VHH binders against o26223. Designs and how they scored, part 144

Target 1, 191 residues: o26223
Amino acid sequence: MKLLWTSQHIKVTVHIDGKVSKMDVLEAIKTRRSIRKYQDREVPEELIDKILDAAMCGPSAVDERPWHFIVVRNREMLEKIPEVHPYGAMVKDAPVAIIVCCDSSLEKIPGFWVQDCSIASQNILLAAHSLGLGAVWTGVYPLEDRVEGIRRLFSIPEHVIPFSVIPLGYPAENPGTRDLFDPDRIHLEKW

## First folded at step 9 (VHH)

Design t11 (framework vhh_8pnl_2)
Fold by ESMFold2-Fast, scan of step 9:
Structure t11 (fold): chain B 191 residues (1-191), chain A 121 residues (1-121)
Amino acid sequence: as target 1 above (191 residues)
Amino acid sequence: QGQLVESGGGLVQPGGSLRLSCADAGFTFSSYAMAWYRQAPGKERELVARIYSGGSTNYADFVKGRFTISRDNAKSTLYLQMNSLKPEDTAMYYCARFESYIGSSYYFDYWGQGTRVTVSA
């Protein structure tokens, strides 16, 4: 809660009516699909705040919470992402994208930041779905060319590692759900 | 310096026109995307139009074909040309600057009170 104004700007939240779906957690997990087509419609800042709050609530190794997030709404920057990420073509058509990053200086146990950032990424996808939005996880790490491309594009410092780029928006496609339960992958007591 | 100041609002009849201006005293106007938002009586703020540093534009469906957003980087000024005004366009109009690439906030920056547009017979 800040009631302070800088000499350069006054920060205000844009209040737009957001609709929250009444979806239980199992339904959200089972019906979430990758969405790559978005409506030409702005995502309210309040929904992005809720999504990132959920992202930061994930477990992390030794509670290191190494994640940082870049929120990209600038269309010129969104249009440049496909130049450094071959599977990120849909990003240019999204109203917003979230770049999940690891600040390696916050890492307390080597290597577990990958799992930490994976959890944060999944929480973004689930939270977006529960709020009536669509999103897709596009992989950056461990592909060195994508890591360096995204780092260069967003002036990310060397000790920070871009992990994923997640475009999101109101969905303009409705893929069906999949029945993925396979009991042959469940072993009782031993392999 | 480094503030946004809106002007050009007023009272007009339906079908009339107004040109809004937003002066940015910041040193990097040409590097930022700029937008016009409005807040109508009894409603929340909504995006009207957006212009990126490269000149690309986006418009809300309710103003397409009637409003034109433009910028003059040499004058550090953003404009909104509003034609064929309707009573539903009555609102406070705010300009906003997108500053975000790294650690972007979930807020738009506004400087001043906005500019009031009233469309009535």
Scores: ipSAE 0.000, ipTM 0.103, lowest interface PAE 18.2, mean pLDDT 80

Design t12 (framework vhh_8pnl_2)
Fold by ESMFold2-Fast, scan of step 9:
Structure t12 (fold): chain B 191 residues (1-191), chain A 119 residues (1-119)
Amino acid sequence: as target 1 above (191 residues)
Amino acid sequence: QGQLVESGGGLVQPGGSLRLSCADAGSIFSIYAMAWYRQAPGKERELVARITSGGSTNYADFVKGRFTISRDNAKSTLYLQMNSLKPEDTAMYYCAAYETFLDSGYDYWGQGTRVTVSA
């Protein structure tokens, strides 16, 4: 089968560093890449606020919205993250990182907080990209040693679970885009 | 930077065997998908074999039945058993670790180990 209709596009206009950037939602999704090299340049608080607003707009199981966020700008703290997250070396070079957490006291159904925090994490990546920033999702949960290390480093209480660490900044690399569309993974009406 | 170290390369006659090793100094080797790539002079780097954290394997057609990829998570070591070696297998062999929480390709590369197959 062929597609009979042209795809619908939603354009998003955002204010970036005194300029207005226009990016279609589909373009943002398709062109977002993990960025691990950052310019030595501060990210304005206004952009962090917009990113966190987007993070909280994701769907959540029975609307439990268990996510909490820690914004880390302190250089000494960023430099300590690789000690408890050894494959997150890029975090020490980022101007800021967001730690996505689950507050288990807000959980209404066991286990769905993982999906909720995954959605929040992806929204952070897309929002950052749409604002001209680069970011990367470094995994914490379900690796118990990383969870405990991040918990101790940031004084996270036992009922709160650190899920991901997302460093972000103005990109100092351009890995290009990926062509990942695979029609063999699409089944019509039945397997 | 220095997280993956390959060894086991060398000179071998056609039909011979070699076992490559890749040691990961990192504490979380077990969560990474791992791969062996090779690059012959004047050629592009190509995938030889891949193994997921759970042990599922995938092989390039040109090595199927001859090479076996395996991992030992307790030793944080990846292996490539190479049998029935051919002159066409002559290349620098690279170990790569793929962080599955990231959407980019392989995050960590070794410096390579040289395999030469000649009479």
Scores: ipSAE 0.000, ipTM 0.213, lowest interface PAE 12.5, mean pLDDT 82

Design t13 (framework vhh_8pnl_2)
Fold by ESMFold2-Fast, scan of step 9:
Structure t13 (fold): chain B 191 residues (1-191), chain A 122 residues (1-122)
Amino acid sequence: as target 1 above (191 residues)
Amino acid sequence: QGQLVESGGGLVQPGGSLRLSCADAGFTVSDYYMAWYRQAPGKERELVARISSGGDTNYADFVKGRFTISRDNAKSTLYLQMNSLKPEDTAMYYCARPFESYVDTGSYFDYWGQGTRVTVSA
């Protein structure tokens, strides 16, 4: 990666598998897909650091930024996630997973931590995609059994709420892109 | 393989009835938004009926008044009662959890049942 100043904005050039690319934001958003199959290849620590940096850059209600993150690389721990998350089977095959959590002691306005953690989760997915990785958001909150299962498994304190589990890896599938624009969901001036 | 297991399909004559069941290993169906889908040869899977965790139901117009979705929370079993069956109801029937996670692709094989066949003919 190279950082360049372009006018008033930082321009980033990304190297992916020996090739240089510049990913437009709209292209990144439109081409990101949920990836559940991963190569048997380690994800470097530097890429996880960049993804977590991006996660913390999201807007937050009253700037409360209640998110905390657990990075899981331990194979035994990854293999236990499907026991408490029935749709997390792919997690055991991922080289790494990020658990997005809310520290409720940082909450300034009731309930908006859900939106804050959703934004952080989406930024993780988008940042991973921009770096040549694949990821999928597996839902934890508000499903009580999953919240408590993940809390027990990772020794998460009662004032911290596990929100999502996001496995990441180099993609071993390419589902292509979708055209999801639906004008029937757009209402002008009123419902 | 999916974790959901459908049963109750078979061959019936027009006007007949069948009751489909869906059992899920390790899940309680009361915790989830559940649905029945069907797929006829050469067609995409189409929604037949759905039930929310709170018990609200919704039906496709082509089965409304003939089919009833229900669940037994104590047995963790989802049902589809099908009455006044027509030849056009012939399909493979699947139970599914429409909310699996935050997905942009169908995970039919992993998160759907294997299906149960319904044939309406002599």
Scores: ipSAE 0.016, ipTM 0.308, lowest interface PAE 6.4, mean pLDDT 82

Design t14 (framework vhh_8pnl_2)
Fold by ESMFold2-Fast, scan of step 9:
Structure t14 (fold): chain B 191 residues (1-191), chain A 119 residues (1-119)
Amino acid sequence: as target 1 above (191 residues)
Amino acid sequence: QGQLVESGGGLVQPGGSLRLSCADAGFTFSSYAMAWYRQAPGKERELVARIYSGGSTNYADFVKGRFTISRDNAKSTLYLQMNSLKPEDTAMYYCAKGSTPYESFIDYWGQGTRVTVSA
């Protein structure tokens, strides 16, 4: 019975006959928004662990899984990120940030680590949203000034590349949802 | 809930034209994807045309080049201009509003307006 193995992923929706619907994943994808304002409230370690577990479950080229993560809670360190990342001003106001990194020594096929770390970053955003948190992706790679700035701040080795900085916390804003589906971008059989 | 109200249906000869309207009494019309569906006697309900909040449109193959969907956000009204009507277009036409701006689920159906194409 698949119901036994998937009960933890099923959102209960009451129907006239008591049937259950599973809609959580698509709704999470469609309603996730970038959140840049956070409550003055700490995020439990348990939730960070769940988010990082989700990040590591992403697919990677030839299963190379080159990602490493730095969890930053130190207020002084969070306050220094905007000095090397111009679009990271909100990070200083977040209770925690995750830095997604690529360990190039784990790379099995050249060049795919960018896609691998992008997937891990997206999983962090979706997992945070599903757990009632807000987060925002801020780009580090491929901007050399940001890469070296973040590397210096967090003592990151030269064979490791900081890819993104994702501040997160309990949301203090609600920007609403977006309608982004564009059928003109879908081609059947050929361009 | 009786929020969507369709109008403009009627009897028309093959080759004729009709313009359908759908008025939304709600406050979020401009933020939602809107669509026209139809149901012919003895057939399943099928999508005719869709228009997103940003203005992008999608049409069923059987109406491409003949029907035009449009919206007036200031009037909270959806339109379907139907040209070169065929007997096969005979159906009850329904206005639909997405459950979210993404139209992942049809939230509300109107009462429908009947279109009959007959000599």
Scores: ipSAE 0.000, ipTM 0.091, lowest interface PAE 19.5, mean pLDDT 81

Design t15 (framework vhh_8pnl_2)
Fold by ESMFold2-Fast, scan of step 9:
Structure t15 (fold): chain B 191 residues (1-191), chain A 119 residues (1-119)
Amino acid sequence: as target 1 above (191 residues)
Amino acid sequence: QGQLVESGGGLVQPGGSLRLSCADAGRIFSINTMAWYRQAPGKERELVARITYGGSTNYADFVKGRFTISRDNAKSTLYLQMNSLKPEDTAMYYCAASGYPFESYLDYWGQGTRVTVSA
C-alpha cells in the first residue's frame, strides 16, 4: 500500500484501453453499475492511488475521517475471501480488491463511522467507474461472521472494523445503465 | 437565518459579564459543530469560539481565558460565557452551525445579538 502513495503526485490525463477518460460527475453517478466479471489484466497502481485519493475526499461526521484501506493483490488471499464472505465469490476472479476499514480510535461521534465508510465505499465505486474500471461493493459490516472472518484473514486489529470488500478490475461485462428516477419519491415543501 | 435564535446581549460596563444563548428548534444542533462569531462595526465577521458535539473547544486568542463556550445537547442550546468584558468586545454576536454532521464548514447562522461594552 505504501508504494501507492508515491504515485499520488501524478497529475495527468490517463489513457484507458486506448481511450481518453471523458466522464463528468453526473455521468459517472448515473452510469455506474456493479461489475462482477473482470478481465485477466492488472490494474496499474497509479489508478488505485487515484481511487484511494478520491475515497479520502468524502465528508465524514465532525471531520473524523476514520477510514483505513487494505489493498489486496495477492491471488491466494483473494481466493480465501469467499470462504469468509459467501456472496463475495467474484472477488477471487478480480485482479485487486480494496477492503474499507474503520479505525474506531478515530471515531468522534458514536455510530457515524458506518456512514463515513459508506461514503468512502461509494467514492471508490464512482472513481473506479470514471477511470474505466468496474467494481462492486460487497457488504461486511454489520454481519458479525463476515466481520470476524475478514479480520482474521487480514490480521486486522480489534479496534479496527472491516466495513466492505470492493473487488475491481477492467470490466468483462456491460450490464447497461438504469434510469431509476421516480418523481413519486419527491415531495415539495411537505410530505 | 431563522433556524438559530441568539439571546443574552445587552449593555454592560467594562469588566462586566454576559451569558449569550443560542436556541435551535431543529435537528442541526444535535450532532453538529457549533460556533460563536462576532462582527464589530466596519469589520468582517471573525470566529470567537467553536465547540464540537463531543465538547472539544477552540478559542480566538483575543478571548482565551475570558470567554467559555459550552453546549447542552439535551436542551439543544449553545452558550457563551463572557467575563472581563472590554470595549473592544463590542459587536454583534452570531451563532453558527454546520448543516450536516459530515461537514466541517458552517452554513447555518442566526440573526445575531448585540453586545455593547461602555462606561
Scores: ipSAE 0.000, ipTM 0.111, lowest interface PAE 15.9, mean pLDDT 82

Design t16 (framework vhh_8pnl_2)
Fold by ESMFold2-Fast, scan of step 9:
Structure t16 (fold): chain B 191 residues (1-191), chain A 120 residues (1-120)
Amino acid sequence: as target 1 above (191 residues)
Amino acid sequence: QGQLVESGGGLVQPGGSLRLSCADAGSIFSIYAMAWYRQAPGKERELVARITSGGSTNYADFVKGRFTISRDNAKSTLYLQMNSLKPEDTAMYYCATPWEEYSYYGMDVWGQGTRVTVSA
C-alpha cells in the first residue's frame, strides 16, 4: 500500500479544486533546461510521435520543410554516437535520441535549411519539456567530421545532411531556472 | 485487436505448472516494459508481474517465489512460468505494456487473454 512513507521519502500531493495547472508557452520556454542525465526508463512511442508532430509545425523558408528525423532506440547504436560526436557523451545514457536531418532535395532557397532545422530542433526541446521529458541539443552541422561520422553510422544518403542529435529521457537531474534577461541587448528604434 | 497475443493457458491440478507466452506482433517489444495481469470473474484486473526491457523484475506478493517472468527480445515474446499453482490462481491472464498513458490515450494494448483453471 502507498500508506507507508519514511521521513526521507515523503511525497506531497496538493489538490486544488480538482484543477491541474498546465505549463503555458512562456513558462515552458523560460523553464526548459538542457538535461544530460536520464532515468533508466523507456520513453513511450506515443510521446515521441507527439514531439515529432510538434517539430514539423515549425516555420520554414518558403514552406520548404526540409527536415527528416531518425529515431534511435537501439542501445548499441546510441553507445556509438560519442565515438563520432565529442560533445555527445550523454547520448549513450539516454533511452532514445532524435537525429534531425535536412533532405537537400526539398530545399527551395539555398542555405535556409540550417534555420529550418534549428527551428525544428528547438520545437523538439520545448515539446519534450512540456511532456515531462528532458533533452539537450548537440550540434552536428557545420562540423564536417561530425556530419560524416553520423552519416556513416546511420547509413544516411549523401543528399541528406545530419543537423543535430537530441537525446531524450525522463530527467534524472533538476537544474534551477536561469535569469537570462539582459536589457542592455535591447535597442529602441536604433542601435 | 492489440498487438499482443497470449497463449499457454489450460486446466491443471493444484500443485501443477503452466508456462504462458505473449507474442508481440509489433515493433515495440524491445523498448517497453511488459507485464502480466490477471482477472477472475467479478474482480478487477490485478498486476501479477512486470519486467523492464533490460530484464529487471517485480512480482505481486501472492505469486512471489512461485511465478517467474522473463522475456526474449529477439523473439518479441514475454513468458510467465507458473509453478505450485493454487485454485486462487484461476483467472484470465493478460499481457500488456504497463504504461498508464496507453490507458489514458485509449490505445488497446491488451491481448485477448489466456484462461488458467486450477481445479481437482
Scores: ipSAE 0.000, ipTM 0.085, lowest interface PAE 21.5, mean pLDDT 80

Design t17 (framework vhh_8pnl_2)
Fold by ESMFold2-Fast, scan of step 9:
Structure t17 (fold): chain B 191 residues (1-191), chain A 120 residues (1-120)
Amino acid sequence: as target 1 above (191 residues)
Amino acid sequence: QGQLVESGGGLVQPGGSLRLSCADAGFTVSDYYMAWYRQAPGKERELVARISSGGDTNYADFVKGRFTISRDNAKSTLYLQMNSLKPEDTAMYYCARESGTPFESYIEYWGQGTRVTVSA
């Protein structure tokens, strides 16, 4: 932008950007935790767009990319999720949830959509964490009762399979770090 | 070691009531999700109701308003109060203790089941 000359006294306000450490990939992976308590704050659409962009950047079997996403912000709909998803009690308190779905008409190789949607779900968790949000993956597929409950609640057609429900928001808890490295699970050259 | 033992099943007429109990021997403070599942002959096992360690409850749509899940942690006992019973509720009812997180949850222990038959 070009400044114009004027005799008027102009006030300029400088905002100090929040210091979010540039989280490298390994730090993001190691410090991501499941977050189930959220602040009563809306998540901007711009952050949801970034998260969904990251979700779609995952690898998929023969590049089939079968994922579709439902973004749920409606409070009444969020409050109904625990009725069809028993482990989803925290969803009613989240400002937004993303439902990861597989469109079976996009599937090019049978059965690999589960891995594709798992990759998309993990990318949502990591992207949310990198943006200062908290999220948790609540499982839907392959539990028939949850799949059909979510399908009916969100008018999902029969050729589309709901895979996971991921509530997210600004975290209202800090569970700390986990040290999960187990060298007994690493085998060199053979079992 | 915990072991789940169900009781309270039986034959009841449509519109009747039953209360199922599930005793988990060996825990004195519960930090587990507890659930009731049912399985009708030739069908898969389906979730009926779930309760968190904090007392939050979830119900399948087909029992909402008719069934109530509750727990008594001092007695290590889970309950399912079943009202307005229908022939469609006929099944073997199983108590389950679940472990892990919502994403990583798994059924740690199943009970042996208690039979509920709803018929005239």
Scores: ipSAE 0.000, ipTM 0.119, lowest interface PAE 15.3, mean pLDDT 82

Design t18 (framework vhh_8pnl_2)
Fold by ESMFold2-Fast, scan of step 9:
Structure t18 (fold): chain B 191 residues (1-191), chain A 120 residues (1-120)
Amino acid sequence: as target 1 above (191 residues)
Amino acid sequence: QGQLVESGGGLVQPGGSLRLSCADAGFTFSSYAMAWYRQAPGKERELVARIYSGGSTNYADFVKGRFTISRDNAKSTLYLQMNSLKPEDTAMYYCAAPFEELNYYAMDYWGQGTRVTVSA
């Protein structure tokens, strides 16, 4: 352990073994919250690459890996998303958004692409949180109007299905953590 | 059906250089983060370097400044340029795309590996 002094000795921070500990996986899962308010601050490309790497590390049915990702940084394009997604108003205020898509030509088991893209979306949320960012899942599939709107807006081909739009950025809110454990939802041996 | 074939290993003296290659033989190379791992005799597998789909890189502390990972998406080939080689770098080197098989385990290695021996 060591003490870290801020400028003019205003503050002292204690570090384990002289280094700050990283968030472990359980902490990341338990403390992640949907974030809808973002700082006016760019997210480095390196962090987006790490998030997308994590997205692609999720399991997929028969290893079909049907996901494709669109990274949107253009403010004019982000500002158009709420026009086709009624509950995506926060997207226009985000510095970047990731659109998770399914390439149906890669699907090997009918319908499992939904689970595959859900897992990728959750990994984006967890990875963003672990890197000090905030994000929120806004649903696209299975709402036909949103699917069509997003497809048209981003020139997505007919065989590709937009699944979710995930705005992300440095958080400008801290909603705190939740206690969601409910033992009544756990059944031992049988229902 | 993706297969990765490593090559470029060999016997080299301390301070020497080698360039490892990993050729894609069946999947969409440009869509994946790619990595080099190694396993030294009597040791566990360890990550050497990773390159993300966008070109950003990450290196293990023990190779920083000596090794360079790169990719050629047009040729579907991953490279590891290894400079200032040390006896401690002796290992089997494997390339991998992140991969999980639903019913068994995560499979990070799809190739036979290429052997690097630093001695003489």
Scores: ipSAE 0.000, ipTM 0.093, lowest interface PAE 18.1, mean pLDDT 80

Design t19 (framework vhh_8pnl_2)
Fold by ESMFold2-Fast, scan of step 9:
Structure t19 (fold): chain B 191 residues (1-191), chain A 119 residues (1-119)
Amino acid sequence: as target 1 above (191 residues)
Amino acid sequence: QGQLVESGGGLVQPGGSLRLSCADAGRIFSINTMAWYRQAPGKERELVARITYGGSTNYADFVKGRFTISRDNAKSTLYLQMNSLKPEDTAMYYCATYESYIDRGYDYWGQGTRVTVSA
């Protein structure tokens, strides 16, 4: 095991019989970047299933787990997303997208579904990165025009709220590393 | 227990028949490939049959011609019609998505339904 420190990220390497093991959690969090360019290559269904399992493992308020997911692989449907989502142009070039939704009938505490669906969305991004894929979170809620546009496009029922659209694919870009740690944002005991 | 609930098992004589059902108490039935698995005493779980959303089927060699898998997507229900049952078919039968079987990380398994074929 070696620990390497840099201004941009922490790297921990574990060797098993001379082979490098999987990326650790801190490295995954620090090296994940929004990916908007994808290879012309299908994402296997088993990887999507692993990502969705990770999405549903997040904490939720009073364990309400209000999330539902739509997996979109149909090229015609992916090409229509930019018409209702101005910042979703890259979705039409992705091999697959996941729409994170809230089923409001499962909500136990009003308003906390937003945090629940945010956690699910972030877990999708981290899981995708850990599996060698790239993804980006494109926001839907709370923008009314995007919510209604996505609802109509995918025949989403009135009691279900589309929260985010996350295109996924094998990365065709490397946006580089960022150093975002700012100790001035940490306050001890009081502001 | 997962979202899937199995039923229809029982005790039957060799050559008899049973119809197993698997109801989706949740929402995983949709576009997923559904499957029946079994686990005999002292053995690992094995695939018996699978069916895609569109109805394409695949069977293990040891049940071909005897078992028929089918699904009702409107009712979110999966079936296994078992004919010409043999003592070797004695097992706990489980309903799951095919992907859950391939990737053991998913817990969409039901509690199973027991099939006993007495010799």
Scores: ipSAE 0.000, ipTM 0.083, lowest interface PAE 22.0, mean pLDDT 81

Design t2 (framework vhh_vobarilizumab_d1)
Fold by ESMFold2-Fast, scan of step 9:
Structure t2 (fold): chain B 191 residues (1-191), chain A 118 residues (1-118)
Amino acid sequence: as target 1 above (191 residues)
Amino acid sequence: EVQLVESGGGLVQPGGSLRLSCAASGSIFSINAMAWYRQAPGKGRELVAGITSGGSTSYADSVKGRFTISRDNAKNTLYLQMNSLRPEDTAVYYCAAFESYIDYYDYWGQGTLVTVSS
């Protein structure tokens, strides 16, 4: 017996020269690159909403989901990030940035919030790429000077830890892809 | 209350070795993720090495192959074996433990000074 469930399934496809192509999950993972140069174009709120939805869908230790997100579009605030983050110079040129934070009051198992927020950060990068945007993960935690600087700049309370700053925009560079497969790092059955 | 106490720092010549220890109290050590950080004078703190509760390790590129992080859960002690030391390794080394408490998820020791000079 067949069920009519086609409308329950969302497929993203691109039609090129009469061919249907799709950026599937594996293609998105393999072709994602860190993008540090952005077009002077606004990123629609709808796309940011999709990215944040994807960020919250990551696995989390004991399902604690400790992540919170700050969306920064204000030009003056974006221009101040490089003052507290030495490798965040590109953020001032991005139309938007997402700050990934951990609310420590939500953690159920000590230390796994770092993994949880790493997963959320990577999902932001992959989701952005799949939507035609470029992004880069700039590290905040565990560098205490950057944690304190970002906390003060965005009035983040003491029980919340800023983890990463991810500028996003339409890419103004195309670094191409890399072949990173290394079979020497794969061991069969035992080390 | 979580308390971390580092020891084992000192003066060594380039190419020498040191073993740092971090004794932890007031925490459930066996389930905590732990790390070593360092801070040189006038610079920010940087992550040196991390270890999960299960013993999986990670290292900064500058120390890979030279430093080894390990833990002894029975003794509530974290170690950093530092080999082939370089002048640029000169810093105060801090032990950190990650716990689910108000304020920060990380607790810091007072630090132990490592000086590498000829």
Scores: ipSAE 0.000, ipTM 0.085, lowest interface PAE 19.9, mean pLDDT 81

Design t20 (framework vhh_8pnl_2)
Fold by ESMFold2-Fast, scan of step 9:
Structure t20 (fold): chain B 191 residues (1-191), chain A 122 residues (1-122)
Amino acid sequence: as target 1 above (191 residues)
Amino acid sequence: QGQLVESGGGLVQPGGSLRLSCADAGSIFSIYAMAWYRQAPGKERELVARITSGGSTNYADFVKGRFTISRDNAKSTLYLQMNSLKPEDTAMYYCARTSYPYEGFLDHFDYWGQGTRVTVSA
């Protein structure tokens, strides 16, 4: 089986063993879109493993690497997420979600764990896209009710902070690409 | 009380139309979700419409088919096109934005404007 998906100059192919050829990095960044509609298809564990490997490869302030990840495949648990996250309705329809967490005991420099977890979250989105999956970042931190709701639902200890919930699956929508380059945001030599 | 400035309110007859604008002069407008809320006399503020940084929209049931939210990222301006106005639409209309550059719909809007008054009466 050979599937070819092309968004302009980007080519993603899946050969018979289920491996995906890689996109150009700049093109992957430009064509990644938030995906909230998923096919009724299982996501193989090996793809989740690749995504989590990529998540841990981001730069981290003073190399503190405070992230922990919860992989949620249980349908009952996925269906409970919208009860504690009002804008996470799409999560119940996803085959899997990743919860990005910060273990505060690993924090070496105050506050930079937010940047560390943001980088990990973006790497999850880009890696998923490169593997032919769609994903969306749903915000948890710093909304205290969502933080506490997710903590209780997944038995997360008090020293660990849930940061984001990222549902993912094979995309059932194609929102197209965006031309986001805005030269008014670029200042040469001075403001 | 932020950098959001609403305009475009006024007095209109039932069935009339108004276009509200909200200028955001102090932030990177395009990365934030934006919303319109309203508050009628003696009532709490209620959500009218939301728009994500990517342009996805969500509307309260009582305005679906009548109101359209849109954004112009180049002008850092949010709009609300209001058609088929009813007396029950009479309220102060406020624009709001999130403090965080998250993707998707958020209900946590922390930055507010001063509001613009809309009155619908015969």
Scores: ipSAE 0.000, ipTM 0.114, lowest interface PAE 16.4, mean pLDDT 82

